# Ledger of designs, part 237: miniprotein binders against q9bqp7

Target 1, 240 residues: q9bqp7
Amino acid sequence: VPQNWFPIFNPERSDKPNASDPSVPLKIPLQRNVIPSVTRVLQQTMTKQQVFLLERWKQRMILELGEDGFKEYTSNVFLQGKRFHEALESILSPQETLKERDENLLKSGYIESVQHILKDVSGVRALESAVQHETLNYIGLLDCVAEYQGKLCVIDWKTSEKPKPFIQSTFDNPLQVVAYMGAMNHDTNYSFQVQCGLIVVAYKDGSPAHPHFMDAELCSQYWTKWLLRLEEYTEKKKNQ
Below, E stands for the ipSAE of ESMFold2; O stands for the ipSAE of OpenDDE; V2 stands for 0.75 times the mean of E and O plus 0.25 times the DockQ between their complexes.

## First folded at step 20 (miniprotein)

Design xg2 (at its last fold request DockQ between E and O 0.94; V2 from the best seeds 0.86)
Fold by OpenDDE base, fold request of step 21:
Structure xg2 (fold): chain B 240 residues (1-240), chain A 88 residues (1-88)
Amino acid sequence: as target 1 above (240 residues)
Amino acid sequence: SPERLEEIIRKLEEAVKLFEEGKIEEALDILWEVMEELIELIEETGDPELYEILIRVIDAWDLIDEGRPEEAIRILEEAIRRLEELIE
């Protein structure tokens, strides 16, 4: 049980869009503060299993590609991921902001992969927007807040070269989603709350992406795990 | 301890059963726990056989992701047999 329990959901906020919700998605800039990001917390508190799997993967890739080849590969993967997020932001942004659509960004297997998911995405409320949890003292940059199949979700877009048909194969991605959700639900910059998450795993070859929907119950379960990771991070920092 | 190996065997048997029942997510949760327990035992003992068993558990996970559950089950059953041999 976390020592510093905090609820994921804010009872003071309504799930209903207030009529005052701007028609334009929120895009709050991430402030570079001394406050740890969700990503940093997760990276510094990886489980023994994750550390082992990552090291094994790295060793295999180096064996296959060489050290320089592996560096190039990792750089390319990062670039492809960035371009994918930029393309999605462009697609999900209101048409008025679309004047600068680089058509080349839309020509990717990853974009093809998510087309069937995008059909079910509507009511975009935030894109590439910063969230801060003041009480728990962490920040993050969420990809998207939108309705998926009529349910308001924190959506996280991921790229993979391997199939991830099960949420367990996404490792810390559920924790990232609920961390963003919990922060958003208590961030004063947001007037609404979210109770659901969605992880979308897009594939380079254009094969159909896997959506991993997280209901409120599953989000609550992962929230407890997130709080434990955050506590572990905080303890590690005190001992440094 | 033999008791820790017996617990790992029990968990793997449960995971196999769950895979056979089509309860993939529940089975993967158990495999995740098994991986942790194996890593801890390897850290304590340095037993190379436990390392090979861990690799098989990971390979079984990859096969599940690839939609090859029957092959994953076979690998896990082999892992169970190898663990049983360590207790004897």
Scores: ipSAE 0.846, ipTM 0.938, lowest interface PAE 0.5, mean pLDDT 93
Fold by ESMFold2, fold request of step 21:
Structure xg2 (fold): chain B 240 residues (1-240), chain A 88 residues (1-88)
Amino acid sequence: as target 1 above (240 residues)
Amino acid sequence: SPERLEEIIRKLEEAVKLFEEGKIEEALDILWEVMEELIELIEETGDPELYEILIRVIDAWDLIDEGRPEEAIRILEEAIRRLEELIE
């Protein structure tokens, strides 16, 4: 149970933003400072299961590929993820002409994988945009805020080499989503709020991506878990 | 110690029942808890049989994600049997 509970939603903000849609999605610049990022907090507070799974995966990959082969593999996975996010920002941005020059960004199995999801995405309000929780003092860079099947969502895009048909198999991704959501809902750079989340897991072979929709109730449940992880992080850093 | 193993068995039996009923997400939540308890017991005892059981739980989870629930259930049922043998 978190000792310093704080609400994920802001009662002074509208669930339904003003009818005027911006012509260009918001992209708030990330300000480098001393407050921790969502991903830093989560990395530093991994559960026993996450640590075990990560170490087992590393050891098996090193055994299979060798140390150098593992380094090459992880570098390629990182590059593919980076290209995937760049391509999605380009596709979803109405004026991202410089990103449209790289045709190779648009030709990947991961992009093919998400096509059926993108058809249900509209009203893009933010892309690759910084969020800061001014009270809880953490920062993040969310991937996308848009409507999915008529519901405004914080959307997180992930690549995976393994199928993730169930939200439980996405581990900390729901915590990332709600942490970004809570920060955005209390960030003065934003005039609206979001109560739903979506995790989209894309696959290299182009198989249909798995969407994981998170309604407001589910977001509230994961928000409690995020607050516990943030408290754990804060306590660890006070002891260092 | 036997009481903790009995609790793990009970959770695994419930997870198998939930998988059979198609309540996959609820069952996976239970497996996550089982993994935590197994890791704690392995850290306390160093028992290689508990490590083997943990690997079976992880493999079952992977099979569920791959759409192979019958194989996952068989692995979990074997894990339960091995835990019962540890209690004797």
Scores: ipSAE 0.824, ipTM 0.942, lowest interface PAE 0.6, mean pLDDT 89
ESMFold2, look of step 20: ipSAE 0.759; ipTM 0.920
ESMFold2 (binder alone), look of step 20: mean pLDDT 90; pTM 0.905
OpenDDE base, look of step 20: ipSAE 0.841; ipTM 0.936
ESMFold2, fold request of step 21: ipSAE 0.821, 0.802; ipTM 0.938, 0.935
ESMFold2 (binder alone), fold request of step 21: mean pLDDT 90, 90, 90; pTM 0.905, 0.905, 0.905
OpenDDE base, fold request of step 21: ipSAE 0.843, 0.845; ipTM 0.937, 0.938

Design xg7 (at its last look DockQ between E and O 0.05; V2 from the best seeds 0.00; counts 0 for: pae E 7.7 > 1.5, placed apart)
Fold by OpenDDE base, look of step 20:
Structure xg7 (fold): chain B 240 residues (1-240), chain A 88 residues (1-88)
Amino acid sequence: as target 1 above (240 residues)
Amino acid sequence: SPERLEEIIRKLEEAVKLFEEGKIEEALDILWEVMEELIELIEETGDDELYLILIRVIDAWDLIDEGRPEEAIRILEEAIRRLEELIE
């Protein structure tokens, strides 16, 4: 049980989307401060299993590609991910639909992969927007807040070269999503609340993406795990 | 300790059963626990056989992600057999 328990949902906020669909998605800039990001917390508190799997993968890749080849590969993966997020932001932004979309950004296997998911996405509330949890002292940059199949979700877009049909294969992604949810639900910059999460795993070959929907119950379960990771991080930082 | 190996075997048997029942997510949760326990034992003992078993459990996970659960089950059953041999 977390020592510093805090609710994921804010009882003071109504679950009803305020009827005024903001015509423009929120995009709050991330402030550079001493507050740890969700990503940093998760990276510094990886499980033994995760560390082992990552190291094994790294060693195999270095053996196959060499050290320089592995660096190049990693850089390319990062760039592909960035371009994918930029393309999605362009697709999901009402204002950018009017601008000359860089057609080259839209011609990716990852974009093709998520087309069937995008059909079920509507009511975009935020894109690439910063969240801060003032009480728990962490920050994050969420990808998207939108309705998926009529449910308001924090949506996290991931790229993968391998199938991830089960949520367990997404490792800490569920924790990231609930961390963003909890922060947003208590961030004064947001007037609404989210109760659901969605992880979308897009594939390079254009095969249909896997949606991992997280209902309020599952989000609550992962929220407890997130709080434990945050406590672990805080303890490690005190001991350094 | 033989007791720790027996617990790993029990968990693997449960995972296999859950896979056969179509409860893939629950089975994966158990496999994740098994990985942790094996890593801890390997760190303590340096046993190469346990390392090989861990690799096979990871291979089974990958096969499940690839939609090949039958092959994964076979690998897990073999892992159980190898663990039983270590207790004897």
Scores: ipSAE 0.394, ipTM 0.757, lowest interface PAE 1.4, mean pLDDT 90
Fold by ESMFold2, look of step 20:
Structure xg7 (fold): chain B 240 residues (1-240), chain A 88 residues (1-88)
Amino acid sequence: as target 1 above (240 residues)
Amino acid sequence: SPERLEEIIRKLEEAVKLFEEGKIEEALDILWEVMEELIELIEETGDDELYLILIRVIDAWDLIDEGRPEEAIRILEEAIRRLEELIE
């Protein structure tokens, strides 16, 4: 159990989006600071099984591709993910016009893969937006906050070509989502809160993306795990 | 391949039985083997349903570490049902 439990939801904030919210999605820029990011916390607190699986995967890839081939492979996966997120931000921004969108950016298997999901997404409140939990002292950059099938979610977009390029990242997706959720719900830059999460895995070949919906109860369960990871990180940094 | 998925299902069913009998270490050994087999299948196929199943198996492992085996068993049983759907 965490020594310093903190609620994921803010009782002083509405469960529903404020009707007077801005018409354009929020995009809070990251600020320079020394507090850790969600991804840094998760990287520094990997379990023994996560470390083992990651190292085994890395060695298999290096044996198959060579060290330089592995670096090129991981760089290409990173680039594909970056382009995917850029395309989604462009598509979901209500202020973007078709003439401002890069035609080649929108022409990808990953974008085709998520089309079924996008038709169920509405009410976009934030895109590629920084969140900070002022009390727990961590930051993040969330992908999207929008309604999915009528429920306001923190939405995390993932790409898959071989869905294990970085074991740490894939194992911790639910923790990442709830960490962003908790930060948003207690960040003064936001006037609303979210109770649900959605992880969407898009495929390079355009096959229909797979959504994984996280209701409030499931989010609360993962929140407890996130607090333990953050507590472990904090204790490690006190001793460095 | 369907044969490898069926083997994973049998291993998960055995792990559930071992958890119910309180044989935690033996069950965890089986879960580790299942994780390795899922990783290999995911690398070969790119099937993200298998990735989500792997995440559920890891979550069950964490629940065992937290002393919550009943919840871990329920997660593993759902993973089994999802794997059976993939074979059909």
Scores: ipSAE 0.014, ipTM 0.286, lowest interface PAE 7.7, mean pLDDT 81
ESMFold2 (binder alone), look of step 20: mean pLDDT 90; pTM 0.903

Design xg8 (at its last read DockQ between E and O 0.96; V2 from the best seeds 0.87)
Fold by ESMFold2, last read:
Structure xg8 (fold): chain B 240 residues (1-240), chain A 88 residues (1-88)
Amino acid sequence: as target 1 above (240 residues)
Amino acid sequence: SPERLEEIIRKLEEAVKLFEEGKMEEALEILWEVMEELIELIEETGDPELYEILIRVIDAWDLIDEGRPEEAIRILEEAIRRLEELIE
């Protein structure tokens, strides 16, 4: 149980569009500041299981590829993830129509993997947009806010070379989604709120992506866990 | 220490039952808890058998993600037997 509980949803906001909503998806710029990012908080508060899994994975990969091979592999994975997010932002932007210019960006197994998901995505409200929780003092950069199968969601895109058919295998991703959601719902740059989440795991070989839908009740459950991680982070920095 | 091993066994037995019933997500949440308990016990004891058992639990999780639950269950059943032998 968090000591400093705060609600994830804002009763002063609605899911419905209002007359002041822009017609182009929001892209609030991320600014450097002293408050921590969602990903920094999560990285600094990894569970024992996460630390063990990460170190085991690193050791096995280094054994297989060697130290230099591992560094090259991880660099390539990072670049593929970056290209994937750039491609999705381009695809979902209403102003991107020059497919010839984006041809190499759009050509990947990961993009093929998400095609079935993209058919169900509409009403894009934000892309690669900064969020800040003014009261809890954290920031983030959310991937997408759009309707998925008629439900307005904070959508997080992930790449994976291993199958992730269950949300439990996405580890901290649900915390990332709800942290962005809670921040957006209390950020003065946004006039609306979102009560659902979606994690989409895309695969390098083009296999159909796995969607993990999070309704409001599930988001509230993960929000409690996020608050505990944020408290843990704050206590660590308080003692440094 | 025997009480902690017995608790881990009971959780693994519950997870196996849930996997057999097709309740994959509930079972995986139990495996996550088992992993934490095993890691703590390994840190306290340095027991290489507990380390090997932890690896088998992780292998079972991977098999569940790959759609191979019968193989995962067999691995977890062996992990349970290895834990029971530690109690002697």
Scores: ipSAE 0.822, ipTM 0.941, lowest interface PAE 0.6, mean pLDDT 89
Fold by OpenDDE base, fold request of step 21:
Parts: structure tokens; sequence; C-alpha cells
Structure xg8 (fold): chain B 240 residues (1-240), chain A 88 residues (1-88)
């Protein structure tokens, strides 16, 4: 049980769009400060299983590609991920704010992979927007807040070269989603709350992406796990 | 301890059953726990056989992700047999 319990949902906020909600998605800039990011917390508190899997993967890749080849590979993966997010931001942005869509960004297997998901996405409220949880003292940059199949979700877009048909295979991604959700729900820059999450795993070959929908109950379960990770991080920082 | 190995065997048997029933998510949760227990035992004992068993559990997970549950089950059943031989 977390020592510092805090609710994921804010009872003072409504999920219903207020008529005053801006037609333009929120894009709050991330302030670089001493406050840890969600990503940093998760990276510093990886489980024994995750550490083992990552090290095994790294060793295998270095054996196959060499050290320089592995560096190039990791750089390319990062670049592909970045381009994918940029393309999605462009697609999900209102037409009036669309700078010249780089048509080249739209010609990717990852974009093809998510097309069936994008058909079910509407009512975009935030894109690449910073969230801060003042009480729990963490920050993050969420990918998207939108309606998926009529339910308002924090959406996290991921790329994978391997199939991830089950949420368990996404490791800490559910924790990231709920961390963003909990922060947003208590961030004063947001007038609304979110109760659902969505992880979308896109594939390079254009095969249909796997959506992992997280209802309010599942989000609450992962929120408890997130709080434990945050406490572990905080304790490690005190001992350094 | 033999008791820890017996618990791992029990969990793997449960996971196999769940995979056979098509309850993939529940079975993967158990495999995750088994991986933790094996890692801890390997850290304590340095037993190469336990390491090989851990690799097989991971390979089974990958096969499940690939939509090859029958092959995953076969690997897990072999892992169980190997663990039983260690108790013995």
Amino acid sequence: as target 1 above (240 residues)
Amino acid sequence: SPERLEEIIRKLEEAVKLFEEGKMEEALEILWEVMEELIELIEETGDPELYEILIRVIDAWDLIDEGRPEEAIRILEEAIRRLEELIE
C-alpha cells in the first residue's frame, strides 16, 4: 500500500466538455525544472524483470550488430518514434493550425498501422501537452487527450517492431498513462478530467495497431502501482 | 530451497493451464511473477540451469506475443520438467 495515497480522479472536475472548452487542443509547454518526469521515475525504478529483459536484449543486439551498429539502430528507432509522433500531431491538429503537412511524414508503416484507430478518435482536447502534479511532485508530457469510441482518454502512442497484443507486454506504458491522467486531473491548467486510458502500439510494417483500452477500474489499479514506483524513486533520491 | 522451486513449478503449471484455456493475459501475469522468482534464485545461487529455465520462460512469452501459444506451452512444460529434475 502506498504511504502517500492520492486519488487518480478529481471529484471537483467533470468529464463533460464545458461549452467553454476551446476548439483548439491544449499545448502546454513542458517546463524543465528539478521536478522528475514520469519517464525518469519509471526508468529509475525498473523491476528486476525489466532490467533483465533490457540487458538481454541489449547484449543480443550488440552481438548481432556490433556496438556501432547497435548505436545506429537505437538512434534510428528513436528518430522513427519522433517522426511518428510528429505525424500524429499533424494529423490530429485542427486543419486551421496545420502548417504545410509534410506528406513524407504521413508515408510510414506506423501511420498506416494506426489508421483504423484514428477513425475512432475524435474531440481532441490536448496534444503534446505538459502536465504537473503539484502534490505528488512529478511532471510529464502527454501525447494526446481525445475521445476514443466516444470515451475521453489519455492516449499514448507507441512504436514496436514486435507484436504487443496484450497489455502485459507493454510493461510500464500503463503506468505512464495513469501518471499523466492523475497529473492532468489535478493540474490547474486543465478544466476537465479523464477517466480512461488508451495505449496504441503501432507497427513498422503497417499491420493493424493494437489498442489497449484502460477503463477507470484498470486505471485505478495501475495508479496504485504508479504511486509505489514514485515512492521508490523518492526514497532512492533521498539516499543519494 | 526446494520449496521455492516447487512454488515456481506450481505457478508454471497454472500458467500453462491458463494458456490452454485462452486466458493469455492472466497467464502472462503469472509468468511475470515466475520471472522475478527465478531471477532472485539465480542471484542467490548462480545456477546455470535456472538461467536456462528463465530464458525458456521469456521465449515462451515471446511466442505468446507472436500468436504461437501451443509452442509456448511446450516450452513451459519442458521448463517444468527441468525444474522437477532439480528437486529430485
Scores: ipSAE 0.853, ipTM 0.940, lowest interface PAE 0.5, mean pLDDT 93
ESMFold2, look of step 20: ipSAE 0.760; ipTM 0.919
ESMFold2 (binder alone), look of step 20: mean pLDDT 89; pTM 0.892
OpenDDE base, look of step 20: ipSAE 0.844; ipTM 0.937
ESMFold2, fold request of step 21: ipSAE 0.821, 0.820, 0.814; ipTM 0.939, 0.940, 0.938
ESMFold2 (binder alone), fold request of step 21: mean pLDDT 90, 90, 90; pTM 0.899, 0.898, 0.898
OpenDDE base, fold request of step 21: ipSAE 0.852, 0.852; ipTM 0.940, 0.940
ESMFold2, last read: ipSAE 0.820, 0.820; ipTM 0.940, 0.940
ESMFold2 (binder alone), last read: mean pLDDT 90, 90, 90; pTM 0.899, 0.899, 0.896
OpenDDE base, last read: ipSAE 0.852, 0.851, 0.851; ipTM 0.940, 0.939, 0.940

Design yi1 (at its last look DockQ between E and O 0.64; V2 from the best seeds 0.58)
Fold by ESMFold2, look of step 20:
Structure yi1 (fold): chain B 240 residues (1-240), chain A 111 residues (1-111)
Amino acid sequence: as target 1 above (240 residues)
Amino acid sequence: SPEIEERLEELWERIFELIEKGDYEEALRLLREYIELAEKLAKETGDPEWALELALYIVADLLFDMGRPEEARKVLERAKELAKKTGDPDLIEYVELLERLIERLLEELKK
């Protein structure tokens, strides 16, 4: 139960897309700021269970691969994720020409994995765009705001080597999405709001990605959990 | 069942405190109680399978780290069975990784 309840939606904003869409998606740059990021809040409020599992996973991977092997593995995972997001931004950008796209960037199992999702995505409003919650004082960098099957969503793209068919198996990703949504809905750089979320988990082998749609009710449930994590973070920083 | 749930939460906090201190023998003792209560709760409600499989995985992980791989393998088989039932892909990955390491250690010890 959060002490400082704040609504996820802004009643003074339209919940429907503007009929006159801008020709270029928003891309608000992330500014250095004293306020915490969504990812920092989530990282700093992990349960002891989550910390244990991550630390043991690292130790076990190092035992299996060796220190150099593990460094190579993590570097490759990071590079694959980076290239995936770059490719998606390129694909979803209406201003980029086909000749300017890196052919190697578009050639990956992850891009193949999301093809069936991309056919249902339209009306891109923002790409790789900073959001700030003006009242709760946190910042984030959302991946995409676009329509999915006719519903305007904050869309978060994730890579995974293992299938994640259920939203529960995406751990804190729903909290990330609703935190970005709440921030965008109360950020003066945006004139509209979003009531739905989408998490898309793409797979290295090209298997069909799993979409996890979040309607307004589900978003509100996760928003409550996000507020608790933000409160926990704030309390930890007061006592340091 | 509310009494069991409250006790499980108390045990969970103490277990991770003990693991953090490196007191694995006491952590295993509390994990045994945790598992017994979790089994009782599962019979009463039919949910939560996830908590039981995680506790079994942690037991196997501690036993492996303590140099008791034969015991770890036995416990891990049950954790693997439950992980398949719930379909948690991260726990399945952790179980499979630990299984490979246990088998390598058992082979080393026979040399």
Scores: ipSAE 0.631, ipTM 0.883, lowest interface PAE 1.1, mean pLDDT 85
Fold by OpenDDE base, look of step 20:
Structure yi1 (fold): chain B 240 residues (1-240), chain A 111 residues (1-111)
Amino acid sequence: as target 1 above (240 residues)
Amino acid sequence: SPEIEERLEELWERIFELIEKGDYEEALRLLREYIELAEKLAKETGDPEWALELALYIVADLLFDMGRPEEARKVLERAKELAKKTGDPDLIEYVELLERLIERLLEELKK
């Protein structure tokens, strides 16, 4: 049980969008603060087992690909991910910003992969927007806040070369999503609340992406886990 | 049981330290104990299939590093079977990666 319990949902915020839905998605810039990011918290609180596996994976990948090959692989993965997010931002942005759509960004297997999900995405409220939880003292950059199948979600887009059909297969991604949800729900820059999360795993080969929907109950469960990770991080930082 | 979980954590820390030191023989010894306890816990709680899979993977990985690829292959096959049951794609990926490396090494040793 977390020592410092804080709710994921804000009872003071209504779930109903105020009628003045801004026609333009929010894009709050991430401020460089001493405040840890969600990503940093998760990375620094990985279990010894997880760290070990990642290190071994890295070593084995180097054995398979060579050092230069592994560097190239890593760079390509990063670049592909970045381009995918840029493409999605472009797609989900209002038409006025679309004039400079690099058509080349749209010609990817990942974009093809998510097409069926994009059909169910509407009411985009935020894109690449910073969130801050003032009380719990963490920040993050969320990919998207939009309605998925009529439910307002924090959407996190992931790229994978391999199928991830189960939410459990997404490691700490559920924690990331709920961390963003909790922060957004208590960030004064946002006037609305989210109760659902969505992890979308896009595939390089253009095969249909896997949507992992997180209802309010599941989000609450992962929120508890997130709070524990955050506490662990805070304790580690005090001891450094 | 909490007692088994605590012991597993203790063993893991020791195993990790031993691996970092390159003492793979002692690490393998402790991993055997870990596997036994993980199997017991799995029977009791239904949850530690992942822990067992991970332990088996580590055993195979260490055997590979020790230049024992045939033994590594045997252990890895068991890990692979468990990985399919658990559905952990990352472990599956790691298992598959190690499998490829083992097969490559075995092919090199036949030359």
Scores: ipSAE 0.485, ipTM 0.807, lowest interface PAE 1.0, mean pLDDT 87
ESMFold2 (binder alone), look of step 20: mean pLDDT 75; pTM 0.669

Design yi10 (at its last look DockQ between E and O 0.03; V2 from the best seeds 0.00; counts 0 for: pae O 6.9 > 1.5, pTM O .606 < .8, other shape alone 3.355 > 2.5, SAP 75.825 > 70, placed apart)
Fold by OpenDDE base, look of step 20:
Structure yi10 (fold): chain B 240 residues (1-240), chain A 118 residues (1-118)
Amino acid sequence: as target 1 above (240 residues)
Amino acid sequence: SPEIEERLEELWERIFELIEKGDYEEALRLLREYIELAEKLAEELAKKTGDPELALDALELALYIVADLLFDMGRPEEARKVLERAKELAKKTGDPDLIEYVELLERLIERLLEELKK
């Protein structure tokens, strides 16, 4: 049980967007300060076991692909991920739709993979927007806040070459999503709150992406886990 | 040392930003600094608490990222130097988990070096 409990949801905020919400998605820049990012908290609180598993994975990949092959693979995965996020931002941004979309960015298997999910995405409220939790003292950059099947969600887009049909296979991604939710719900830059999360795993081959929807209950469960990770991080910092 | 911790945090954030931007050369440079500071912190913590585990986790992750970057850059020999330092730290602290991790990474780098010679 977390020692410092804080709610994920803000009772003072309405789930309904105020009529004053801009028609344009929010894009709050990330301010670099002494405040740790969600990603940093998660990375620094990885267990030795998680690190070991990643290393084993790497070893296996090297054995399969060779060193040069693995290097190329890693570089490509990273580049593809970046391009995918850029393409999604372009697709979901009303203003960028007016700019000549680099058609090459849109011709990816990952974009094809998420087409069926994008059909259910509407009401984009934020894209690549910074969130800050002032009380819990962490920041993050969320991918997207939008309605998915009529429910307002923090959406996190992921790329994978391997099927990830289960939310458990997404590692710390659920923690990242709820961390962003909790921060956004208490960030004064946002007038609304989010009760749901969505992790979308896009596939390189264009096969249908897996949406991992997180309802309010599941978000609350992962929020507890996030708080524990945050406490661990804080303790590590105090002992340093 | 609060100063070391603060610097580690700054470095870590910047490293990940650079990786995300694809600036692996600068990321690697900062990672080296990170490793050096993490080593110092680990030594200090080990002396103070008898348990270096808190600092070791960060060091292990840094070493992993360095190994990955060096592979991507085709510089496995530089990875070896980082691992040698980690091995020295592991021996000094006597942490079996760190020793095991360093040995694992060493084997990985050695395999990679062998493959590159082929």
Scores: ipSAE 0.023, ipTM 0.264, lowest interface PAE 6.9, mean pLDDT 79
Fold by ESMFold2, look of step 20:
Structure yi10 (fold): chain B 240 residues (1-240), chain A 118 residues (1-118)
Amino acid sequence: as target 1 above (240 residues)
Amino acid sequence: SPEIEERLEELWERIFELIEKGDYEEALRLLREYIELAEKLAEELAKKTGDPELALDALELALYIVADLLFDMGRPEEARKVLERAKELAKKTGDPDLIEYVELLERLIERLLEELKK
C-alpha cells in the first residue's frame, strides 16, 4: 500500500461525452519543466532483475550483430515505432488530407496489424497530447484518447516483432497507461476524464494486433502499483 | 510453504549480489538451490491449490540465468542443456519476452559450439 495514496479518478469531473465537445482532438504541447516524466520514473525504478535482463540482452545482441550492427538494429526499431505513431496520428486526425500522408507509412506491416482494432475506435478526443498531474508532480505524453468498443480509453500503441498475448508480458505498459489516466483526470487542460485503458501491440509481419483492455477495476489495481513506483522514485531522488 | 517462499526471496537477493561482484560459481551454487526449491514449491502448489504458475515462472527465469552465466563462463555444452529446459517452460507459460532472450542465447551458444569444432 502506498503511503501517499491519491485517487486515479476525479469525482468532480464527468466521463460522459458532450454533444458540444470540440470535433478536433486535443493536442496539448509538452512544456519544458523540472518535474519527472512517467517514462523517467519507470526507468529509474527498475528492479535488479529487469536491469540484469536488459544489460545481458544488450551484451548478447552486440555479440550477435557487432556494435555497429546493434546500433543500426536499435535505430531501425526506433524509426519503425516513430513512423507507426506518425501514421496512426494521421489516420485518426480528421483535419489531415490524404495527399499529405506518406503512402509508404500506411503500407507497413504494423498498420496492417492494427486494422481490425481501428474499426472499433471512434470519438477521438486527444492525440499525442501532454498531461500533467499537478498534485503528484509528474508529466507525460499520451498517444490517444478515444472510444474503443464504446468505452472511452487512454490508448497506448506499441510495436513488437514477437507476439505478446498476455497483458503481463507488456511489463510496465499498464503502469504507463494508468499514470497518463491519473494525470489527465487531474489536468486543468482537460474538461473530461477516462476510466479505462487500452494497450495495443502491433506486429511487424502484419499479424493481428493484440488489444489489452483495462476496465476501471484493473486500472485501479495498476494505479496502486504506479503510486508505489512514484514513491520509490521520489525517495531515491531525496538520497541524491 | 511460507518457508520455501521466504528462502527463495533470500536466495534471489544474494544471487544478484554475487552476479554483480562477478562471483559466478557461487551464484550458480545458489541458483541450483533456488531451482530445487522452486520445483518443490511448484509440486506443493499443484497439489494444494492446483495453480503452480508462480513457481513455474520463477523456475524458467532461474534456468535462463543459469544458462546465461554458463555461456559467459565458457561452458556452452552445459549452457545448451539448461537452456533447452528453460525454452520448453517458456513455451508452456507463454512468456514471449523470455522466449526472445532464450532464442538469442541459443543462437550464440550454437555459434560458439560450431567455432570450437574448427
Scores: ipSAE 0.592, ipTM 0.864, lowest interface PAE 1.3, mean pLDDT 85
ESMFold2 (binder alone), look of step 20: mean pLDDT 76; pTM 0.688

